VH-VL binders against FAD synthase (ribL). Designs and how they scored, part 23

Target 1, 153 residues: FAD synthase (ribL), of Halorubrum lacusprofundi (b9lsn4)
Amino acid sequence: MTRVVAQGTFDLLHPGHVHYLEDAATYGDELHAIVARRTNVTHKPAPILCAEQRRDMVAALTAVDEAHLGHPEDVFVPIQRLDPDVIVLGFDQHHDEADIAAALAERGIDCRVERASGRDPRYEDELLSSGDIVDRILKQRGSDCDGAREGQR
Key: E = the ipSAE of ESMFold2; O = the ipSAE of ESMFold2 at other seeds; V2 = 0.75 times the mean of E and O plus 0.25 times the DockQ between their complexes.

## First folded at step 11 (VH-VL; framework fv_denrakibart)

Design t3 (from m3 with heavy chain Q65K; at its last look DockQ between E and O 0.85; V2 from the best seeds 0.00; counts 0 for: pae E 2.6 > 2)
Fold by ESMFold2 at other seeds, look of step 11:
Structure t3 (fold): chain C 153 residues (1-153), chain A 121 residues (1-121), chain B 113 residues (1-113)
Amino acid sequence: as target 1 above (153 residues)
Amino acid sequence: EVQLVQSGAEVKKPGESLKISCKGSGYSFTTYWIGWVRQMPGKGLEWMGFIYPADSDTRYSPSFKGQVTISADKSISTAYLQWSSLKASDTAMYYCARPYKFGDRYAFDIWGQGTLVTVSS
Amino acid sequence: DIVMTQSPDSLAVSLGERATINCKSSQSILYSSKNKNYLAWYQQKPGQPPKLLIYWASTRESGVPDRFSGSGSGTDFTLTISSLQAEDVAVYYCQQYYRLPHTFGQGTKVEIK
């Protein structure tokens, strides 16, 4: 049995997340998804949803056998616990492959590092990032700004 | 040296609660699963479950899920096995054990000395 | 769940003779990609915890005498004691650690004939 780990924020779910997890699942028999805690999401906007909710949504996806919360202080804790055979990076995360491989080797984790394919838009107005979804919500339901858009909140 | 030391033997009546302990020393307690194994009198070994102390992730054998609680206090390097209401059929020797490596797919190389639990009227 | 079945349930062997214990799993416990069988053998003497003898089906744990050897693959495994010693009188258990729940064989009691 091949155990696969995928990791991400998985904030507002979108088809890019589903594609990533489906692609990751093809690498083995059992897919575990690790959902990052807010404290481990740096240098980008904090997730909208709490980690427990994001974990529960990811766990409901057909491709995912189990979803886990990340560790607040050491992101490698659940990876060591799971001792996976394969870690699959998201399409946009492939720049970290060498660093991840080095960190795994340092910790004695015998694990192959792979990367998922990207997903092109399939439909008009399809949103493939949590940021795009947030931007759409703010544009349609957000506070008024200068110009012709809606009045008061 | 690496060792697991368990709490002493217990004699209980049906319906009583019980919490037995397993203290790890000589190694990084939080980075290894610790498991519980039951051995009923004259019977073989049964894996009850695992806990990973670093994040408290806990796994139960289907035969024991809902029957016992496995927990850990990593500040004192101790794992626990707990019953809310003992039955006579809980009479057994209980071992804690540690895999020789971090993951859950390794053999047990370190065992506690065992805790005999006797439940009778 | 993966069921582990040992045979025989008990075995009497003369000192210095060969003892053979069989263990069969209900499903393959071979991880083909790594050529590893997730099988361990334990020795347990009365009043003592189990002691690891063999892991990965055939790898001897440190400090275990050379007379103990393990073999087999997939679903069929064997523990061999090539020349039984008095201190080898014990119950022997196989265990799979391929998938949760981990499961043990029912045990084989080895005695001196």
Scores: ipSAE 0.565, ipTM 0.836, lowest interface PAE 2.2, mean pLDDT 91
Fold by ESMFold2, look of step 11:
Structure t3 (fold): chain C 153 residues (1-153), chain A 121 residues (1-121), chain B 113 residues (1-113)
Amino acid sequence: as target 1 above (153 residues)
Amino acid sequence: EVQLVQSGAEVKKPGESLKISCKGSGYSFTTYWIGWVRQMPGKGLEWMGFIYPADSDTRYSPSFKGQVTISADKSISTAYLQWSSLKASDTAMYYCARPYKFGDRYAFDIWGQGTLVTVSS
Amino acid sequence: DIVMTQSPDSLAVSLGERATINCKSSQSILYSSKNKNYLAWYQQKPGQPPKLLIYWASTRESGVPDRFSGSGSGTDFTLTISSLQAEDVAVYYCQQYYRLPHTFGQGTKVEIK
């Protein structure tokens, strides 16, 4: 049985995450999703939700057979433990496929590296990033009304 | 030279606790699963479970889940099998074993020498 | 769980004769896309831990004498000892590692007649 690994932050879930995981699942028989720890999210804002909650939400998705927490110091620990046949990168993930393949080879992991297809918005109000969701929340729910007096200081 | 060296034989009474050890050497301890296998007197081999020391991911056979605790201390390259309250039926030889590669779908190529646990009044 | 069943339970075989041990799994342990059968054979001599002989059904572990060979696929597997020696007195176990829990056969005792 072909074991596939997908990895990501998976903070506020959105249809882009679902597409990524569904596409990754097509590469094999079992999809394992690795959910990054806050300490390993260095290329973008820190996640809103704790890792355990993000893992549990990902585990509930139909495409995902098992969800795992990433390792706080070495992102390759769960990858070695799983010894997958395929790793599928997200469409826009910043990693160079060749660099990932080289890192896997150095560790003796016999694993193919693929990249998921992208997903365009299909609906007028659809949001496909956690950042866009946060921005929408701040616009609609963010308020400076906290009981403070108007700035007469 | 890759080795697994287990703690010595134990003679215990029912109700006592016990923690036996398995020390790995000659390889990268944290990047291989290390498992436990029970052999009751005159009987066959039973896989109990294993642990991945790098992140402590632990998997149990359904027959042993909740009956024992598997743990590891990676700083001293040692895995443990632990009972909180021994029963006479826990009398057995206990082996630790390691797959020959870092994944969970490989045969066990390195075995410890075994730890005989005898539980009787 | 995948049940592994060995036959016979015991053999007594004359020195230099062929010994044959069968192992059957309750479901296929063949990963067909890689043509790999997730089956191992172990030898256990009295008072010793098990020793890996064969993995992937037919691949001999380093240092194992050529007289040991494995064959079979899917659900039916065989360990053959082509010319039994005195040091081959042991119990032999098959094991699947296709999925958790890993399971062993009940063992086959081999003795020199």
Scores: ipSAE 0.495, ipTM 0.818, lowest interface PAE 2.6, mean pLDDT 91
ESMFold2 (binder alone), look of step 11: mean pLDDT 93; pTM 0.950

Design t4 (from m3 with light chain E61Y; at its last look DockQ between E and O 0.85; V2 from the best seeds 0.00; counts 0 for: pae E 2.5 > 2)
Fold by ESMFold2, look of step 11:
Structure t4 (fold): chain C 153 residues (1-153), chain A 121 residues (1-121), chain B 113 residues (1-113)
Amino acid sequence: as target 1 above (153 residues)
Amino acid sequence: EVQLVQSGAEVKKPGESLKISCKGSGYSFTTYWIGWVRQMPGKGLEWMGFIYPADSDTRYSPSFQGQVTISADKSISTAYLQWSSLKASDTAMYYCARPYKFGDRYAFDIWGQGTLVTVSS
Amino acid sequence: DIVMTQSPDSLAVSLGERATINCKSSQSILYSSKNKNYLAWYQQKPGQPPKLLIYWASTRYSGVPDRFSGSGSGTDFTLTISSLQAEDVAVYYCQQYYRLPHTFGQGTKVEIK
């Protein structure tokens, strides 16, 4: 039995998340998803939703056999615990596969590193990022809409 | 030397609570699952469950889910097996054990000496 | 749950003779992509905790005498003691660790005839 790990923030779920997890599941028999803690979301806006809620939503997806919370101090703790055969990086995740493989080997984890395919938009006006969803909400119902000047011509 | 040292034998009455311990030494305690195995008198071995001390992820055999609590205190490298209300049928030898690698699909290479729990009036 | 069944339940063998213990799993415990069988053998002497003898069906654990060997694949496995010694009187257990819950066979008691 091949164990696969996928990792992400999974804030406001969107079809890009579902595609990533479905693609990751094709690499093995069990898919374990690790939901990042706020403290581990570096260089990006903090997630809107608490980690437990994000974990529960991911766990409900058909492709996911189990969802786990990340460790607040060491992102490799749940990866070591699971000792997966394959880690699948998200299409747009900014990590070098070789660097991830080296970090895993340094910790004694014998694991192949792969990268999921991207998802092209399928529907007009489809949002494929949590950031785009937040921006849409703010534009339509946020205070910035009330205070903005008319756009330039 | 890698060792698991368990707390001493217990003689209890039905209905009493009990918490037995398993202290690991000589290795990185938090990076290995710690499991509990029951052996009833004259019977075989039964896997009860295990815990990963680094994040407290805990797994139970369906036969023991809700019957016992497995926990760990990583600050003192100790795992625990706990009953809220003992029954006479809990009379058994209880072993803690560690897999030879940090994943959950490895054989147990280090075993504690066992804790005999006797529950009788 | 994967059921592990050992045979025989007990075995009496003359000193210096070969002892053979069988273990059968209710499902394959072979991880095909790594070609590994998730089977272990343990020895338990009276009054002692179990000791790991064999893992991956055929790999001897460190310090285990070479008279102990394991074989088999898929669902059918064998532990062999090539020349039984007095200190080998024990109960022997197989265990699968392919998936949770991990399960043990019922045990095989080995005695000197």
Scores: ipSAE 0.510, ipTM 0.828, lowest interface PAE 2.5, mean pLDDT 91
Fold by ESMFold2 at other seeds, look of step 11:
Structure t4 (fold): chain C 153 residues (1-153), chain A 121 residues (1-121), chain B 113 residues (1-113)
Amino acid sequence: as target 1 above (153 residues)
Amino acid sequence: EVQLVQSGAEVKKPGESLKISCKGSGYSFTTYWIGWVRQMPGKGLEWMGFIYPADSDTRYSPSFQGQVTISADKSISTAYLQWSSLKASDTAMYYCARPYKFGDRYAFDIWGQGTLVTVSS
Amino acid sequence: DIVMTQSPDSLAVSLGERATINCKSSQSILYSSKNKNYLAWYQQKPGQPPKLLIYWASTRYSGVPDRFSGSGSGTDFTLTISSLQAEDVAVYYCQQYYRLPHTFGQGTKVEIK
């Protein structure tokens, strides 16, 4: 049984997230999703929703066999616990595949690193990023200021 | 030397609570699952569940879910098995065990000496 | 749950003779891409904790005598004691660790005939 790990923030779940997780699931038999805690989200705006809520939403997706919270101090704790066979990076995730593979090897984790495909929009008004969703909300329901846009990658 | 040392034998009455312990030494306690295995008198081995002390992720066999609590205190390298209300049918030997590697898909190579729990009127 | 079934429940073997214990899983426990079967064998003597003998179906654990060997793949596995010694009188358990919950076989008691 091939165990796959995917990781992300998954704040304001959207079709891009669903595509990522569905693509990741094709790499093995069992997909585990690790949901990043606020303290580990440093390259983009802080998540809107608490980690437990984001974990529960991801766990409800049919592609996901189990969802886990990241560790507040050491992001490799759940990865070591799971000892996966494959880690699938998101299409746009900033991590270098070789750097991730090196970090895993240092920890004795025998794991292949792959990257998911991207998703094209299927609908005229479709939003495929949390940042775009937040921006749309602020534009339609919030104040009219330049600081309303956040979270785009 | 990698070692698991369990608390001593217990004699209890039905309805009483109990918490038994398993102290690990000689290895990185937090990066290995610690499991519990029940053996009823004259019977075979039953995997009860295990815990990953680094983040307290806990897994139970369906047969034991809701019947016991598995916990750990990583500051003293100790895992626990706990009953809120013992039954006579809980009379058994209880072992803690550690897999030989940090993942959850490895055989148990280190075993505690066992804790005999006797529950009788 | 993956059910592990051992046969026989008990076995009487003369000293120096071969003892064979079978274990069958209700579904495959072979990880095909690594060619590893997630099966372990344990020995338990009265009043003692179980002792790991074999893991990955055929790999002897450190310090286990050569007379113990494991074989099989997929769903059918065998523990063999090539020349039974007096100290080998024990109960033997197989266990799968392929998927949670981990499960043990019911045990096989080996005695001297």
Scores: ipSAE 0.537, ipTM 0.828, lowest interface PAE 2.3, mean pLDDT 91
ESMFold2 (binder alone), look of step 11: mean pLDDT 92; pTM 0.933

Design t5 (from m3 with heavy chain A107P I110Y; at its last look DockQ between E and O 0.90; V2 from the best seeds 0.00; counts 0 for: pae O 2.4 > 2)
Fold by ESMFold2 at other seeds, look of step 11:
Structure t5 (fold): chain C 153 residues (1-153), chain A 121 residues (1-121), chain B 113 residues (1-113)
Amino acid sequence: as target 1 above (153 residues)
Amino acid sequence: EVQLVQSGAEVKKPGESLKISCKGSGYSFTTYWIGWVRQMPGKGLEWMGFIYPADSDTRYSPSFQGQVTISADKSISTAYLQWSSLKASDTAMYYCARPYKFGDRYPFDYWGQGTLVTVSS
Amino acid sequence: DIVMTQSPDSLAVSLGERATINCKSSQSILYSSKNKNYLAWYQQKPGQPPKLLIYWASTRESGVPDRFSGSGSGTDFTLTISSLQAEDVAVYYCQQYYRLPHTFGQGTKVEIK
């Protein structure tokens, strides 16, 4: 049995997240997703949703066998606990595969590092990032001060 | 030198609570699962579950889910097995054990000496 | 759950003779990509905790005498004691650690005939 780990914030779920997790699942028999806590997200805006809600939404996806919360102080705690065979990075995630592999090796984790494929938009107006979803919400709902829902469909 | 030292034998009555302990030393306590194995008198070994002390992730055998509580206090390198209400059928030897490597897919190479729990009316 | 079944339940063997214990898993515990069988054997003497003898189906733990050997793959495994000694009187257990829950065989009691 090949154990795969995927990791991410998974704030507002979108088709890009689903693609990533489905692609990660193809690398093995059992997919574990690690959901970052707010304190672990330092390279972008803080997530809108709490970690427990994000974990529960990810756990409900067919591709995911189990979802876990990240550790607030050491991101490698759940990775070491799981001792996975493969870690699959998201297409756009910032870390170099070689850097991650080196960090795992330093901790005695014998694990292959892969990177998932990206997903092209399939539909006009499709949103494939949590940031784009937030921007759409703010444009359509965040400045409507007159109580009317004009311009929204 | 890795050691697992368990609390002493217990004689209890049905309905009483009990918490037994397993203190680990000579290794990084938080980076290894530590588990509990039951052996009823004259019977075989049964894996009950284990805990990862670094983050308290706890896994139970389906046969023991809801029957016992496994916990740990990493500040004193100690794991616990706890019953809220003992039954006579809980009479058994209880071992704590540690896998030889971090991760949950390894055999147990270190065992505590065992804690005999006797429950009789 | 992966069920581990040992045979025989008990075995009486003359000193110096070969003892053979079988263990069968209800599904394969071979991790093909690493070519590893996730099987361990333990020895338990009366009043003592179990002692790890063999892991990965055939690797002897340090300090275990050469008369103990493990073999098999997939679903069928064997523990062999090539020349039984008086100190080998014990109950022997197989265990899979391929996936949770970890499961043990029911045990095989080895006695001197």
Scores: ipSAE 0.583, ipTM 0.847, lowest interface PAE 2.0, mean pLDDT 91
Fold by ESMFold2, look of step 12:
Structure t5 (fold): chain C 153 residues (1-153), chain A 121 residues (1-121), chain B 113 residues (1-113)
Amino acid sequence: as target 1 above (153 residues)
Amino acid sequence: EVQLVQSGAEVKKPGESLKISCKGSGYSFTTYWIGWVRQMPGKGLEWMGFIYPADSDTRYSPSFQGQVTISADKSISTAYLQWSSLKASDTAMYYCARPYKFGDRYPFDYWGQGTLVTVSS
Amino acid sequence: DIVMTQSPDSLAVSLGERATINCKSSQSILYSSKNKNYLAWYQQKPGQPPKLLIYWASTRESGVPDRFSGSGSGTDFTLTISSLQAEDVAVYYCQQYYRLPHTFGQGTKVEIK
């Protein structure tokens, strides 16, 4: 049994997340997804949804065998606990594969590092990032919106 | 030297609560699972479950889910096994054990001395 | 759950003779990509906690005498004591750690004939 780990924020789920997790699942028999805590998301806007809700939504995806909360202080805690065979980075994740592999080796985790493929847009107006979804929401619903008036938003 | 030292033997009556302990030393307590194994008198070994003290992730054997609580206090490097209401059938030796490596797919190479729990009226 | 079944339940072996204990899992515990069998053997002497003897089906734990050896793959495993000594009187357990819940065999009592 090959255990695979994927990690991300997984705020507002979108087809990019589903593709990432489905691609990660192809690397093994059991996919574990680690959902980052709000306190550990510093390289981009803080997630809208609480970690428990994001974990539960990820756990419901067919590709995911189990979803876990990240550790508030040390992102490697759940990785050591799981001791995976493969870690799959997201297509756009900024981590250097060699640096991740070195950090894992320093911690005694014998695990290869892979990177998921990207997902091309398939539909007009398709949103493939949580940021794009947030921007769309703010544009359409983030100001005075007269819901009683037809066609106005 | 890795050591697991358990609390002493207990004699209890049915319906009483009990919490037994396992103190780990000589290693990084929080980075290894710590498990509990039951051995009923004259019987074999039964894996009850384990806890990862760094984040308190806890896993139970289905036979013990809801029957016991496994917990840990990482500030004093101690794991616990507890019952809210003991039964006579809980009479057994209870061992704590640690796998030889972090991760949940390793055998136990360190064992506590055991805590004998006797439940009788 | 993966069920581990040992045979025999007990055996008596003359000093210096070979003792053989079998363990069968209800499903394969071989991680074929790594060629690792997630099987351990433990020895438990009377009044003592179990001691790890063998892991990965055939790897001897440090300090375990070379008369103890493990073999087998997939679902069928064997612990062999090549020349039984008096201190080997114990109960022996196999265990799978391939997936949760971890499960033990029922045990095999080894005695001197």
Scores: ipSAE 0.546, ipTM 0.835, lowest interface PAE 2.3, mean pLDDT 91
ESMFold2, look of step 11: ipSAE 0.544; ipTM 0.843
ESMFold2 (binder alone), look of step 11: mean pLDDT 94; pTM 0.952
ESMFold2 (binder alone), look of step 12: mean pLDDT 94; pTM 0.953
ESMFold2 at other seeds, look of step 12: ipSAE 0.519; ipTM 0.827

Design t6 (from m3 with heavy chain T31I; at its last look DockQ between E and O 0.91; V2 from the best seeds 0.00; counts 0 for: pae O 2.3 > 2)
Fold by ESMFold2, look of step 11:
Structure t6 (fold): chain C 153 residues (1-153), chain A 121 residues (1-121), chain B 113 residues (1-113)
Amino acid sequence: as target 1 above (153 residues)
Amino acid sequence: EVQLVQSGAEVKKPGESLKISCKGSGYSFTIYWIGWVRQMPGKGLEWMGFIYPADSDTRYSPSFQGQVTISADKSISTAYLQWSSLKASDTAMYYCARPYKFGDRYAFDIWGQGTLVTVSS
Amino acid sequence: DIVMTQSPDSLAVSLGERATINCKSSQSILYSSKNKNYLAWYQQKPGQPPKLLIYWASTRESGVPDRFSGSGSGTDFTLTISSLQAEDVAVYYCQQYYRLPHTFGQGTKVEIK
C-alpha cells in the first residue's frame, strides 16, 4: 500500500486544489493531505479560514483519504509520523525537489518527491486561486457594504 | 537502553475512573508511536490504539473508540491509557509498546512489562 | 478490518523437532512494488510481555536465534522453529500492520510433548 502526502494551505477551495489532490492521489493507494497552520503560511497572505475548517473541507474531498493539521513548529513532524512513500508538490510550489528529497533522506524517510501537473482554466471567468476569489468578493460585495470609502480604495 | 516502564497493578470497582502510565526512556520519545495492547485473561492480544507524542495524533481501534482515552505528556516522556468509568469487562493485562521506527506501519519491538487491571464487584 | 487466523490453536512437539505455525490474513498484506509483507511474529512466554521475533514476514529481530524463521507472502505465512528448545514453550502471535486497525492472530500455544 503506497502512501502519498500532499501539503498546502487549502483556504477557499477551488478547482486548482481539487486538481492537485486528484493528481497526487494517482501516485498511490491512499492520499494524506496536510493543511498548513496559519503560523506556517509566510509566503502568502494569511488564510481566511481556520486550520480545522480547512482540514475538514479537504477531508471531504473524494480524492483524500485523510486530512491532517500541520505542526506549528516543525513541518516534518506529520511527514515523519506518516512515513510516506511519495510526497507530491503542488505545480507552483517553490520547493526544490532535490532539497526536499535530501531533507527527507537525512531523517530516514524513504520517500520520492514528485510534482503535480498544473490546471488550465476550463470555463470563462473561472477562478483558480483563493486570492482571486477574495478579490472578486471584495469588488462585488465589499464596496456595497461599506459605501464610497471602500469603493474608492 | 530503550525501555518502557508501566505503572503498577490496579484493583478497582465498576464505575471508578483509572489512568495508567507508560514511561519511555533511552530514545527520542516524541517521534515514535506508543501503542496500547489489551490481553483479557486467557485470551489473545488486541490492538487498542496508539498516539504520536510529537503532535498528539491519536488513533483508536473501532472497538475501543470512545471507551478509553489515549494521551501523552512529552515533557516527561509518558503515555497514558484512561477510563472514565470502568466495567468488569475491562479486567485485563494492558501493555504499552513502541514500533522499531517512526511511522504507523511498523512492528512493535519494545514492550512495557504490563499493567494488570482488575475490576470486580 | 483485516482478520488474522492462526493454525493450529495448540501444538505439542518433541524437543529438538520442527514446529510449524500458520497464519492467514483475510486480505493481502503485500506491498507488491517493494515486495514487503507487513507481517510480524511475536513470542509470549508465560508471565512475560510479548517479544518481537520476525517482521516483514521473514526478517529476524536482533538477538532472535537462527532456529526461528518466517516465510510466506500475500495472505499465507508460516513461522518455523527448526529445532524446538525448552525455552521456546510460549504462545506465538502473528500481526498485520498493513492497515489500521492493526490486528493479531488468536495465538498458537507451543508446548513440549
Scores: ipSAE 0.548, ipTM 0.832, lowest interface PAE 2.3, mean pLDDT 91
Fold by ESMFold2 at other seeds, look of step 11:
Structure t6 (fold): chain C 153 residues (1-153), chain A 121 residues (1-121), chain B 113 residues (1-113)
Amino acid sequence: as target 1 above (153 residues)
Amino acid sequence: EVQLVQSGAEVKKPGESLKISCKGSGYSFTIYWIGWVRQMPGKGLEWMGFIYPADSDTRYSPSFQGQVTISADKSISTAYLQWSSLKASDTAMYYCARPYKFGDRYAFDIWGQGTLVTVSS
Amino acid sequence: DIVMTQSPDSLAVSLGERATINCKSSQSILYSSKNKNYLAWYQQKPGQPPKLLIYWASTRESGVPDRFSGSGSGTDFTLTISSLQAEDVAVYYCQQYYRLPHTFGQGTKVEIK
């Protein structure tokens, strides 16, 4: 059994997440997804949903054999626990494969690092990021916010 | 020296609680799974489950899920096996064991000396 | 669950003779990409905890005498003691660690005939 690890925030699920996890699953027999805790999301807005809910949603995806919560302080704890054969980075994750491979080697993790393909939009109005979904909701909900409610301040 | 040292033998009555311990020394305790293995009198070995102390990730054999609690206190390099209400059928030798490498797909190379638990009314 | 079945349950062997213990898994425990069988053999002497003898089906643990060897692949595995010594009187267990729950065989008692 080739064990594959993928990790990400996986906030509001969208087709980009599904593609990433399906592509990651092709690298092995058993896909483990690590869902980042809020404390591990330092370079973008905090996730909308709690980590447990995000983990449960990811666990329900057909491509995912098991979903795990990340460690609040050290992202490598669950990776070392799982001792995977392959780690698959997301298409647009800003990590350098070589830097990740070096960090894994320093921790004694003998693991190949790969990067998933990106997903092209397939539909005219498709949203492929949690941020885009949030922006759409705010635009539509902000339009639904009556001027009378704002005037009540 | 890499060691697992278990707490001493216990004699209990049905319905009583019990927590036995396994202290690791001579290695980086938090990055190795530590498992529990039951051996009933005159019987074979049964894998009960194990815990990863760094994040407390805990896995149980289906036969033992809900029957025992496995826990660890990494600050004192100690794993525990606990019953809330002992049964006579819990009478057995209990071993803790550690795989030879981090990760959950390795054989157990270090074993504790065992803790005999006797449950009798 | 992967069921591990050993045979025989008990074995009597003369000093210096070969002892052979079989272990069969209910499904393959071969990781073909790494060519590794996730099978271990343990020795348990009376009144002692188990001791690791063999892992990866055929790799001898450090300090284990050459008379112990493991073989087999997939679902069928064998532990061989080429020349039984008095100190080899014990119960021997196979174990798979391929998939949770990790499971042991029922054990094979080896005695002097």
Scores: ipSAE 0.557, ipTM 0.841, lowest interface PAE 2.3, mean pLDDT 91
ESMFold2 (binder alone), look of step 11: mean pLDDT 93; pTM 0.951

